VH-VL binders against 4-hydroxy-tetrahydrodipicolinate reductase (dapB). Designs and how they scored, part 27

Target 1, 258 residues: 4-hydroxy-tetrahydrodipicolinate reductase (dapB), of Thermomicrobium roseum (b9ky70)
Amino acid sequence: MLRLALTGVTGRMGRAVLELAASAPDIQLVCGLIRPARDPHEVAAQLPAPLALTSRVAELVQGADVVVDFSHPAVTVAVAEAAAHAGIPLVSGTTGLSEHDQAVILRAAQHVPVVQAANFSLGIALLHWLLPELVARLPTWDVELIERHHRHKRDAPSGTALALARTLLAAREPAPSPLVYGRGPGTAPRQPGEVGIHAVRAGGEVGRHTVLLATDDEAIEVTHWVQSRRAYAQGALEAARRLIGRPPGLYSLQDLVT
Short names: E, the ipSAE of ESMFold2; O, the ipSAE of OpenDDE; V2, 0.75 times the mean of E and O plus 0.25 times the DockQ between their complexes.

## First folded at step 9 (VH-VL; framework fv_narsoplimab)

Design h6 (from g6 with heavy chain F54W; at its last look DockQ between E and O 0.71; V2 from the best seeds 0.00; counts 0 for: pae E 2.2 > 2)
Fold by OpenDDE, look of step 9:
Structure h6 (fold): chain C 258 residues (1-258), chain A 122 residues (1-122), chain B 106 residues (1-106)
Amino acid sequence: as target 1 above (258 residues)
Amino acid sequence: QVTLKESGPVLVKPTETLTLTCTVSGFSLSTWGMGVSWIRQPPGKALEWLAHIWSDDEKSYRTSLKSRLTISKDTSKNQVVLTMTNMDPVDTATYYCARIPESGWSDAFDIWGQGTLVTVSS
Amino acid sequence: QPVLTQPPSLSVSPGQTASITCSGEKLGDKYAYWYQQKPGQSPVLVMYQDSKRPSGIPERFSGSNSGNTATLTISGTQAMDEADYYCQAWDSSTAVFGGGTKLTVL
């Protein structure tokens, strides 16, 4: 039984992880972190599953085998330090860390295994592995990236799409031309080696990413899509499972799936 | 620079209602995780917490004074308001508003106003 | 409502170490906060979450929490450290302050 501690329990991802973990037979939720000024009874009443709550980070990690973090940067720092002291691994999805904060995470990673990811989709993590393999073996093929998200998503292209694009570019030899962001009237014809990236916003799509590799005669599409945000929570829990027993270090999600 | 400033009457008659306003600058009351408390201190006595309001409008009150206290905020004006009913000379005190920052979940009162002395007298 | 108990006063000579205690039920399970207040001034946060110093607070200030007692320690006490010190904790969304300790630097 994996004893799991959780931060960000009132947030979107924290709640998702909590709900999923509560139904997982191999996971025991042992403790959640709340703000000192919050009433643990009131917070508990709002959670999707029962969870013992504490405001003390030291207490959070004391009875846990792993801590999953979806909180805020400063909290992540405290949790990382506590995890390091307790000798337990850290799964962190917290974004917006400063350089100073990241340094603290790195120090913690010297003592315990730590995985950081902005996206805990196992599928996406595997794409980062798969895409370079394809591109390297198809150096003359045209490469395009198309991402589709719901109508309310403000960032375009998505961070995930940009990350995938960077992975594609890095896999090209020699260095490719800069990314082409969409094509419209007045756009020059496609140049050799360029990679186009396209963003679609419509409906309620949680996230869909397609990489197109094509010649004049044949093509390959690699498509990943998320049907539910639950996938991210699943990825976080899987990361937690896979961190157990690993040597100290800072891991990407890709490191854990490849 | 972050500042809080208390304003309101300095003299209140017994049984009247006290209304104090805390005007904040340098941060937004709508920032997630931000909070503001009212804390008072009778002359020569200890600090006493009265009420707290979060950015999500969640409120808490000192139990013994809950029936007399109302805390609210106007984010557009960057103001937090405290009302206290049925004032008594025993409520004479310097009233402070203080901030709880979002960052780090310290939940410490990291910045205080200068306070305003409220005297309850007939 | 929980009660935090502090010694009402403490005297130290310059350069000596001052230790101000704050005791309360289950305080060991909660974070302690400390505030410094000089006459005619607003309280100033000097310690949060037991042992963390805010920016601008000298390193001679330190904090700990063990059992049901939090302690604010001032090493190498200076004349400027003379003030009232209040401990504080949270209990079910209620902030609780101690009675305060008058620190006199002789």
Scores: ipSAE 0.756, ipTM 0.894, lowest interface PAE 0.6, mean pLDDT 95
Fold by ESMFold2, look of step 9:
Structure h6 (fold): chain C 258 residues (1-258), chain A 122 residues (1-122), chain B 106 residues (1-106)
Amino acid sequence: as target 1 above (258 residues)
Amino acid sequence: QVTLKESGPVLVKPTETLTLTCTVSGFSLSTWGMGVSWIRQPPGKALEWLAHIWSDDEKSYRTSLKSRLTISKDTSKNQVVLTMTNMDPVDTATYYCARIPESGWSDAFDIWGQGTLVTVSS
Amino acid sequence: QPVLTQPPSLSVSPGQTASITCSGEKLGDKYAYWYQQKPGQSPVLVMYQDSKRPSGIPERFSGSNSGNTATLTISGTQAMDEADYYCQAWDSSTAVFGGGTKLTVL
């Protein structure tokens, strides 16, 4: 049994991780972190599954095999210090850490295994590994990236699409690989080595990313699509499982799935 | 520099409603994890916590005074407002606003206003 | 209705150690906080989460909390430490203050 402690238990990701962990036969939830100024009984009543709560970070990490953290940089820093001193691995999805905050995480990683990721999709992590392999073996093929999201998404291209585009461009170095944002009226015919990136906004779809590799006569499409944002919570739990037994160090999600 | 300032000294008649405004500077009322409390101190007496509001609009109140207290915030004006109904001479005190910072969930009152005297007299 | 009990006063000679207690049922299961208040001034945070010292508070201030009692300790007490000291804890989403201790440095 993997004994799991959790932060951010009232947030979207924390609630999702709690729900998934509570139904996982290989995981035992041992404790969740709550701020000192909150009543643990009131908070526990609102959670999707039973969970013992503490405001003391030392108690949180006591008896745990891993801490899963989806909170705020200030909380993440406190938890990282406690986890390092207790010899407990850390999985953190918290973003927005300052340079000083990140230095604390790096020091913790000298003592315990730590994984940080802004996105815990296992599928996207695997694409960052797989796509360079495809591009390297298909160096003359055209490469295009299409992403589709619901009508309410404000940014375009998506952050995931921009990260995948950077991976594709890096895999084609040293060859020139200019990005083309859409192909609107007046765009010249495609030039060799261009990478097009296209954003679609319609309906209620959570998110899809397709990388198209093509020649005159055949094509490969690699598509990742999200049915539920719970995929990120599941990825965090899998990262927690894979972090066990690793030497101290700072890992990416890709390091754990490849 | 972070500051909090209570609205000026007031004289209130018994049974009237007190409204106090805490104007904040040097931080945002929308900053995740921060909060502001109102705390009073009768002359020569101990500190007494009254109410709290978090940046996500969650609120808490002193149980014995809950029916008389309302706390709210106006982020656009950088203000936290306390309303206390049915004032009585025993409510005469210095009223402070105080901040809880987001830093590591310390949940300490790290910065206090200068305080404002509220006198309830007839 | 949690109650935090402090002695009303404490006198100490300059250079000696002052220990101010705060008692409450199972207080060691919570964090204790300490504030210093000089006459006519607002309270100032001097200790948080039992034993953590805010920036700018002298090293001679220390704190502990176990069982039913939290303690603020001032070593090498100076005349400038003369003040009222309040403990505070969180319970059921409300803040509770102790009655205060007047520290006199003779």
Scores: ipSAE 0.447, ipTM 0.745, lowest interface PAE 2.2, mean pLDDT 90
ESMFold2 (binder alone), look of step 9: mean pLDDT 92; pTM 0.945

## First folded at step 11 (VH-VL; framework fv_narsoplimab)

Design i1 (from g6 with heavy chain G104D; at its last look DockQ between E and O 0.65; V2 from the best seeds 0.00; counts 0 for: pae E 2.3 > 2)
Fold by ESMFold2, look of step 11:
Structure i1 (fold): chain C 258 residues (1-258), chain A 122 residues (1-122), chain B 106 residues (1-106)
Amino acid sequence: as target 1 above (258 residues)
Amino acid sequence: QVTLKESGPVLVKPTETLTLTCTVSGFSLSTWGMGVSWIRQPPGKALEWLAHIFSDDEKSYRTSLKSRLTISKDTSKNQVVLTMTNMDPVDTATYYCARIPESDWSDAFDIWGQGTLVTVSS
Amino acid sequence: QPVLTQPPSLSVSPGQTASITCSGEKLGDKYAYWYQQKPGQSPVLVMYQDSKRPSGIPERFSGSNSGNTATLTISGTQAMDEADYYCQAWDSSTAVFGGGTKLTVL
């Protein structure tokens, strides 16, 4: 059994991880973290599955094989220090860390395996590995990226699309290709080597990314879509499993899926 | 620089409602994890915690005084307000507001106001 | 209401070690906090989460918490350390203060 401790238990990601871990036959939930000024009985009553709660970070990591963290930078820093001291791997999805906060994470990674990611989709992480392999073997093919999100998404292109585009461009060195955002009226015809990005906003779809590689005569499409945030929680749990037994270091999610 | 300052009447009559305002500067009341507490100290006596409010509007009150206390905040004015009903001479004390910081998730009272003495006439 | 018990006073000679205790049922299962208050002044945080020292507090201040007792220890006690000291803990969502200890340095 993999003994799992969790932070951010009242957040959306924390609740999702808790629910999935409670139904996983290979995972035992051992503890969750709450702040000292909150009532553990009130918090526990609102969780989707039973979980023992502590406000003591040292107690949180005691008896755990891994800590999964989706919280706030201040909490993440404290947990990273405690995990490093206890020899416990850390999976963290917390964003917004300062330079000082990040230095603490790097120091913890000298003692234990740590994975940080803003997005715990295993599929997206695998695409960062797969797409360079495709591009390297098909250097003359046209490459386009189409992403689709719900009507309420505020940014375009999506952060995931921009990260995938960076991966595609890096795979096409030494001949850097221009990145083209959409094609509107008056846009010139496609030039060789361009990578186009197209943002679609409609309906309620959580997120979908298609990379098209094509010639005049054939094409390959690689599509990843997310049906629910459960995909991210599942990815965090899988990252926790794959981190066990690795040497100390700071890992990307891509490092764990390849 | 983080500061808290208490304001309100210096004298109240028995049975009146006391309203105290804590004006904060150097931090936002909407900052994740930030909180403000009210603590009082009768002359020559120990500290007594009264209530707190966090940025997510979670509130807590001293059990023995819960029916008399109301805490609220106005983020746009950087103010936290404590109301205490049915004042009695025994409630004569210096009233402090103090910060619960977001950093380190310590839940300490790390910075205190100067305090304001409230005298309830006998 | 939970009760945190402190001795009402403690006297030490300059240079000696002062140990101020705070007792409460299962206090070691909670974090202990300590505040120093000089006459006419607001309290100042001197120890948090059992043993962590805020910036600006001299390293001669240390803390511990186990079983039913938390202890604030001042080594090499100086005249400037003369003050009232309060312990505090969280009981669920409410804060509880001890009765205070008057530290005299003679």
Scores: ipSAE 0.477, ipTM 0.778, lowest interface PAE 2.3, mean pLDDT 90
Fold by OpenDDE, look of step 11:
Structure i1 (fold): chain C 258 residues (1-258), chain A 122 residues (1-122), chain B 106 residues (1-106)
Amino acid sequence: as target 1 above (258 residues)
Amino acid sequence: QVTLKESGPVLVKPTETLTLTCTVSGFSLSTWGMGVSWIRQPPGKALEWLAHIFSDDEKSYRTSLKSRLTISKDTSKNQVVLTMTNMDPVDTATYYCARIPESDWSDAFDIWGQGTLVTVSS
Amino acid sequence: QPVLTQPPSLSVSPGQTASITCSGEKLGDKYAYWYQQKPGQSPVLVMYQDSKRPSGIPERFSGSNSGNTATLTISGTQAMDEADYYCQAWDSSTAVFGGGTKLTVL
C-alpha cells in the first residue's frame, strides 16, 4: 500500500488526484495540506473524498511514502524541504517557480527522488521518447508539428508543443533549421531541414498534438490527445508509484516511463 | 506598493452600527488566495481578531461577536467592509485591517493599515 | 476559544538575548506568528510559521515552536527592539492573539 500525502487539495488537479487516489486500491491517502487560516472541517466537507487535513508541512509528510504536490510555488518549496528531511519522494506539478524556488527543489533532489513536470500525461512523456527514435531513423523525412487547443488558450504554440518541437530538433543531425511558426504568404515552400510548428485554437479541445513525418510517397502521424484532467492525475499517481525506490535525483516523467 | 487604509466614523453612539471600510492598493481582492482581516485594539490592551474574508468570499468571525459582525468585500472597488451592530463603549478601540498574502501562503498578517480609532460615546 | 498566554513583560540589557514565550493548548500542532508593535504604530510581522523570518527583519530574530510553546528569540537585543510583542495562531479559521509582552531594553 502506497501512503500518499497531497497538496493543492482544493485545486483542480489536487481534487482530480484525490478523487482518483481514493478509488485506487493500492493507494492510501494519509494527509492533505490546507492553509492555516482555513477551517479543516469546512475544507473536508468540500473534498471529493475523505482526507485527513493539516496545516503543518512537517505533519503532512509524516507517515507518507510519497508526497504529490499541485499547489503554489511557496508551498512546493516548503514541501520539497520537508520531503527531503523526511526522506520521502516528491511528485510536483506546480508551475510558476522562480529560479530561487527551483534551486530549493534541486537541493531536495540531492536527498530524495523528485519528479517535476508541468504536464503529467504519460502519453506525452512517451512521445518525448518515441519521436527521437523515429526522427533519427528518418533523417530525410519532413517533420511538422500541429497542436490544437480550445478557443480560450492564450499561449500559442502550447508549452507542450514547444517542448515536443525541441525534442524533435535535438534529434536532427547535424544541425536543424530554426522552427517555422506557421506559414503565411511568402513563407512557402519549405526549406531543407525545416520543422514547422502550428497552433490551432477552436472549440473546447483540451489538447491535441500531432507530429507529421512525411515523404512524397508515405507519411507517419503520431497523435496524442487528452480528454480530461483525469489523464494528468493518473500520470501523477503513476509517477508516484514509479518514483518509489529510485535514488535521489531530479527526474522527468519521461525518465520514469522509459 | 501594497497599502491598506481604514476609513469610517471616529465617533459612534451606543447601540448604533459601526461601518468601517478597508481600501486596499497594490493588490487585488480578486486574486485567488488573498485574504483580509479586521483586528481591533482597545487603548492599552491586546490585539483582538474580529473577522476574516478570503477572495473566494469565505468568511469567518470571532465567535463571541459573530451575531454583531458582518464582513464583505467589493472587488471592483478593492474594498473590504466591516459592520458591527449595537456598539458599546467597551468596543472603543483602534480598528485595523490587515492582509494575508496569496504569494507565500503563510497566512500571516504581513501588511497592516494605520488603524482608525473608533470611540463609542454618548 | 483557544487562549495564548504570554508573559506581560520582559526586561533585557543591550546585547543580551531576549526570549518571549507563547503557550497555548495544541499550539505545538499549529503555526505561530509574531508581531512587533511600537507605541503609536501598527503591528509589524516579525516571524511567521514558527521560525520563518520576513524580508527586512534582522537575523537576530528567530522563532521556534514545540510542546505547545512558541518562542520568539532576539539575540543581541538592541534599543530599537523595545516594543510590545504579540504571538498569534489560527484555530479553525479563527485568529487568536496572545496578551502581548512588553519588552524593555534597559
Scores: ipSAE 0.769, ipTM 0.902, lowest interface PAE 0.6, mean pLDDT 95
ESMFold2 (binder alone), look of step 11: mean pLDDT 92; pTM 0.947

Design i2 (from g6 with heavy chain S103T; at its last look DockQ between E and O 0.73; V2 from the best seeds 0.67)
Fold by OpenDDE, look of step 11:
Structure i2 (fold): chain C 258 residues (1-258), chain A 122 residues (1-122), chain B 106 residues (1-106)
Amino acid sequence: as target 1 above (258 residues)
Amino acid sequence: QVTLKESGPVLVKPTETLTLTCTVSGFSLSTWGMGVSWIRQPPGKALEWLAHIFSDDEKSYRTSLKSRLTISKDTSKNQVVLTMTNMDPVDTATYYCARIPETGWSDAFDIWGQGTLVTVSS
Amino acid sequence: QPVLTQPPSLSVSPGQTASITCSGEKLGDKYAYWYQQKPGQSPVLVMYQDSKRPSGIPERFSGSNSGNTATLTISGTQAMDEADYYCQAWDSSTAVFGGGTKLTVL
């Protein structure tokens, strides 16, 4: 039984992780972190599953085998230090860390295994592995990336798309031309070595990413899409499972799934 | 620079309602995790917490004064308002507003206003 | 509501160590905060979460919490440290302050 401690329990991801973990037979939820100024009874009442709560970070990690963190940078830093002191692994999805914050995480990673990711989609993590394999073996093929999201998403292309693009570019030898962001009137035809990245905004699409590799005669499309945040929660828990027993270090989700 | 400033009447008659305003600058009351409390201090006495409001509009009150206190915020004006009904001379105190930071981990009153002395007298 | 108890006063000579205690039910299970208040001024946060110093607070200030007693320690006490000190904790979304300790530097 994996004893799991959780931060960010009132947030979107924290709640998703909590709900999923509560139904997982191999996971025992042992403690959640709340801020001192909150009423633990009130917080508990709004959680999707029962969870003992504490405001003390040291207490959070004391009875846990792993801590999953979806909170805020300052909390993440404190949790990382506590995890390192307790000798337990850390799974963190918290973003917006400063350089100083990251240094603390790195220091913690010298003592315990830490996985840090902005996106805990196992599928996306595997794409980062798969795409270089394909591209390296198909050096003459045209490569394009198309992402599709709901109409309200502000960032374009998505962070995930940009990350995938970087992965694709890094895998190309020789180095490809700079990324082409969409193509408007007068911008075609495609130049040799181009990698296009395209953002579509429409409807309620949660997130879809397609990498197209093509010649004149054949093509491969690799497509990933997410249907719910449950996928990310599942990825976080899987990361927790796989992090147990690993040596100290800072791991990507890809490191754990490949 | 982060600042809080209390404003309101400095003299209140018994049984009247006190309305104090805390105007904040340098941060937004809409920022996740942000909070503001009212704390008072009678002359020569200890600090006494009165009420708190978070950015998500969750509120808490001192139990013994709950029936007399109302805390609210206007994010558009960056103001937090405290009302206290049925004022009594015993309520004479310096009233402070203080912030807890948005990080959600310390929950310390890290920034205080200068305070405003409210005297309750007929 | 929990009650936080502080000694009403404490005197130290310059250069000596001052220890201000704060005791309360289950305080050992909660974070303690400390505030310094000089005459005619607003309180200033000097310690949070038992032992963490805010930016700008001298290293001679330290804090601990155990056995339902929080302690603010000032090593090498200076004249400028003369003030009232208040401990504080959260309990069920209620902030509780101690009675305050007047620190006199002789």
Scores: ipSAE 0.748, ipTM 0.888, lowest interface PAE 0.6, mean pLDDT 95
Fold by ESMFold2, look of step 11:
Structure i2 (fold): chain C 258 residues (1-258), chain A 122 residues (1-122), chain B 106 residues (1-106)
Amino acid sequence: as target 1 above (258 residues)
Amino acid sequence: QVTLKESGPVLVKPTETLTLTCTVSGFSLSTWGMGVSWIRQPPGKALEWLAHIFSDDEKSYRTSLKSRLTISKDTSKNQVVLTMTNMDPVDTATYYCARIPETGWSDAFDIWGQGTLVTVSS
Amino acid sequence: QPVLTQPPSLSVSPGQTASITCSGEKLGDKYAYWYQQKPGQSPVLVMYQDSKRPSGIPERFSGSNSGNTATLTISGTQAMDEADYYCQAWDSSTAVFGGGTKLTVL
């Protein structure tokens, strides 16, 4: 039985992790973290499942096999130090850490296994492993990346699309102009070796990424889509499971899903 | 430089409503986890916490004074406002505002204003 | 509601160790905080979360908290340490201060 401690219990990710962990037969929720200045009864009442709460970080990690952290840099730093001191692995999805904060995480990783990721989608992590294998075996095929998100997304291309594009480029022999953003009026014909990136903004889709590999005669499409934020919470729990028993170190999600 | 400054000093009459403004600089009232608190000190007496407000608008009040206190913030003006109704001579004190920083969820009052004297008389 | 009890005063000679206590029911299950206030000045944070020292506070300040009692300890006490000292803790979502201890350095 995996004894799990959790931070960020009132946030979207924390609530999702809590719900999934509460229903997982291999996981025992042992504790959640709240700030000293908040009422533990009020916080517990708004949680989707029962959870013992503490404001003391040392107590958070007591009796835990792993800490799952989706909070803010100030909390993450304190939790990382406590986890390292207690010999407890850490799964953290907190972003926005300063260089100073990141140094604390790295020091913690010298003593315990730590996985740190901005995106806990297992599928995306696997695509970063899978796509180089496809591209290496199909070096002359055209490669295009199409991503689709809801109408309100502010950035284009998506961060996921840009990361996948970098993975694809690293895995193939580049042409003189490796990345092309869309095909607008007056666009020249496709050049050999380029990778096109196409951003679609419509409807309410959470996120969809398709890598197209094609010749004149056949094509392969690899598509990943996110149907709900549960996917990220499931990825965090799986990372927690796979981190157990590993030597101290800083791991990517890809390291854990091979 | 992080600073907090209370409005005043002020003289109020019994039963009047006190309004104090804490103007902050060097930090944002919208920073995650940040809070501002009001604490008072009657002449020659101990510190007494009154209320606080966090960036997410979570508020808390001293239980014995809850019916008389209202705390709010205006992030565009960098201000936190305390209103205290039905003032009485026993409420004469120096009123401080103080910051609750986001660092590690310390929840300390790490930086204090200079304080403002509120006198309730006549 | 909850009360934090401090001795009203404490006297030490320069160079001696001052130990200021703060007592409350199950205080060791909570974090203790300490503030220094010199005459005519605003309070200054000198210890937080039991034993953590803010930047700029001398190493001679230390803290502990267990059972029902938190303690602020000043080793090698100097004349500049003469002040009122207040402990503070959180009770649910409200802050509670002790009554204060006047430290005299003679």
Scores: ipSAE 0.558, ipTM 0.817, lowest interface PAE 1.8, mean pLDDT 90
ESMFold2 (binder alone), look of step 11: mean pLDDT 91; pTM 0.940

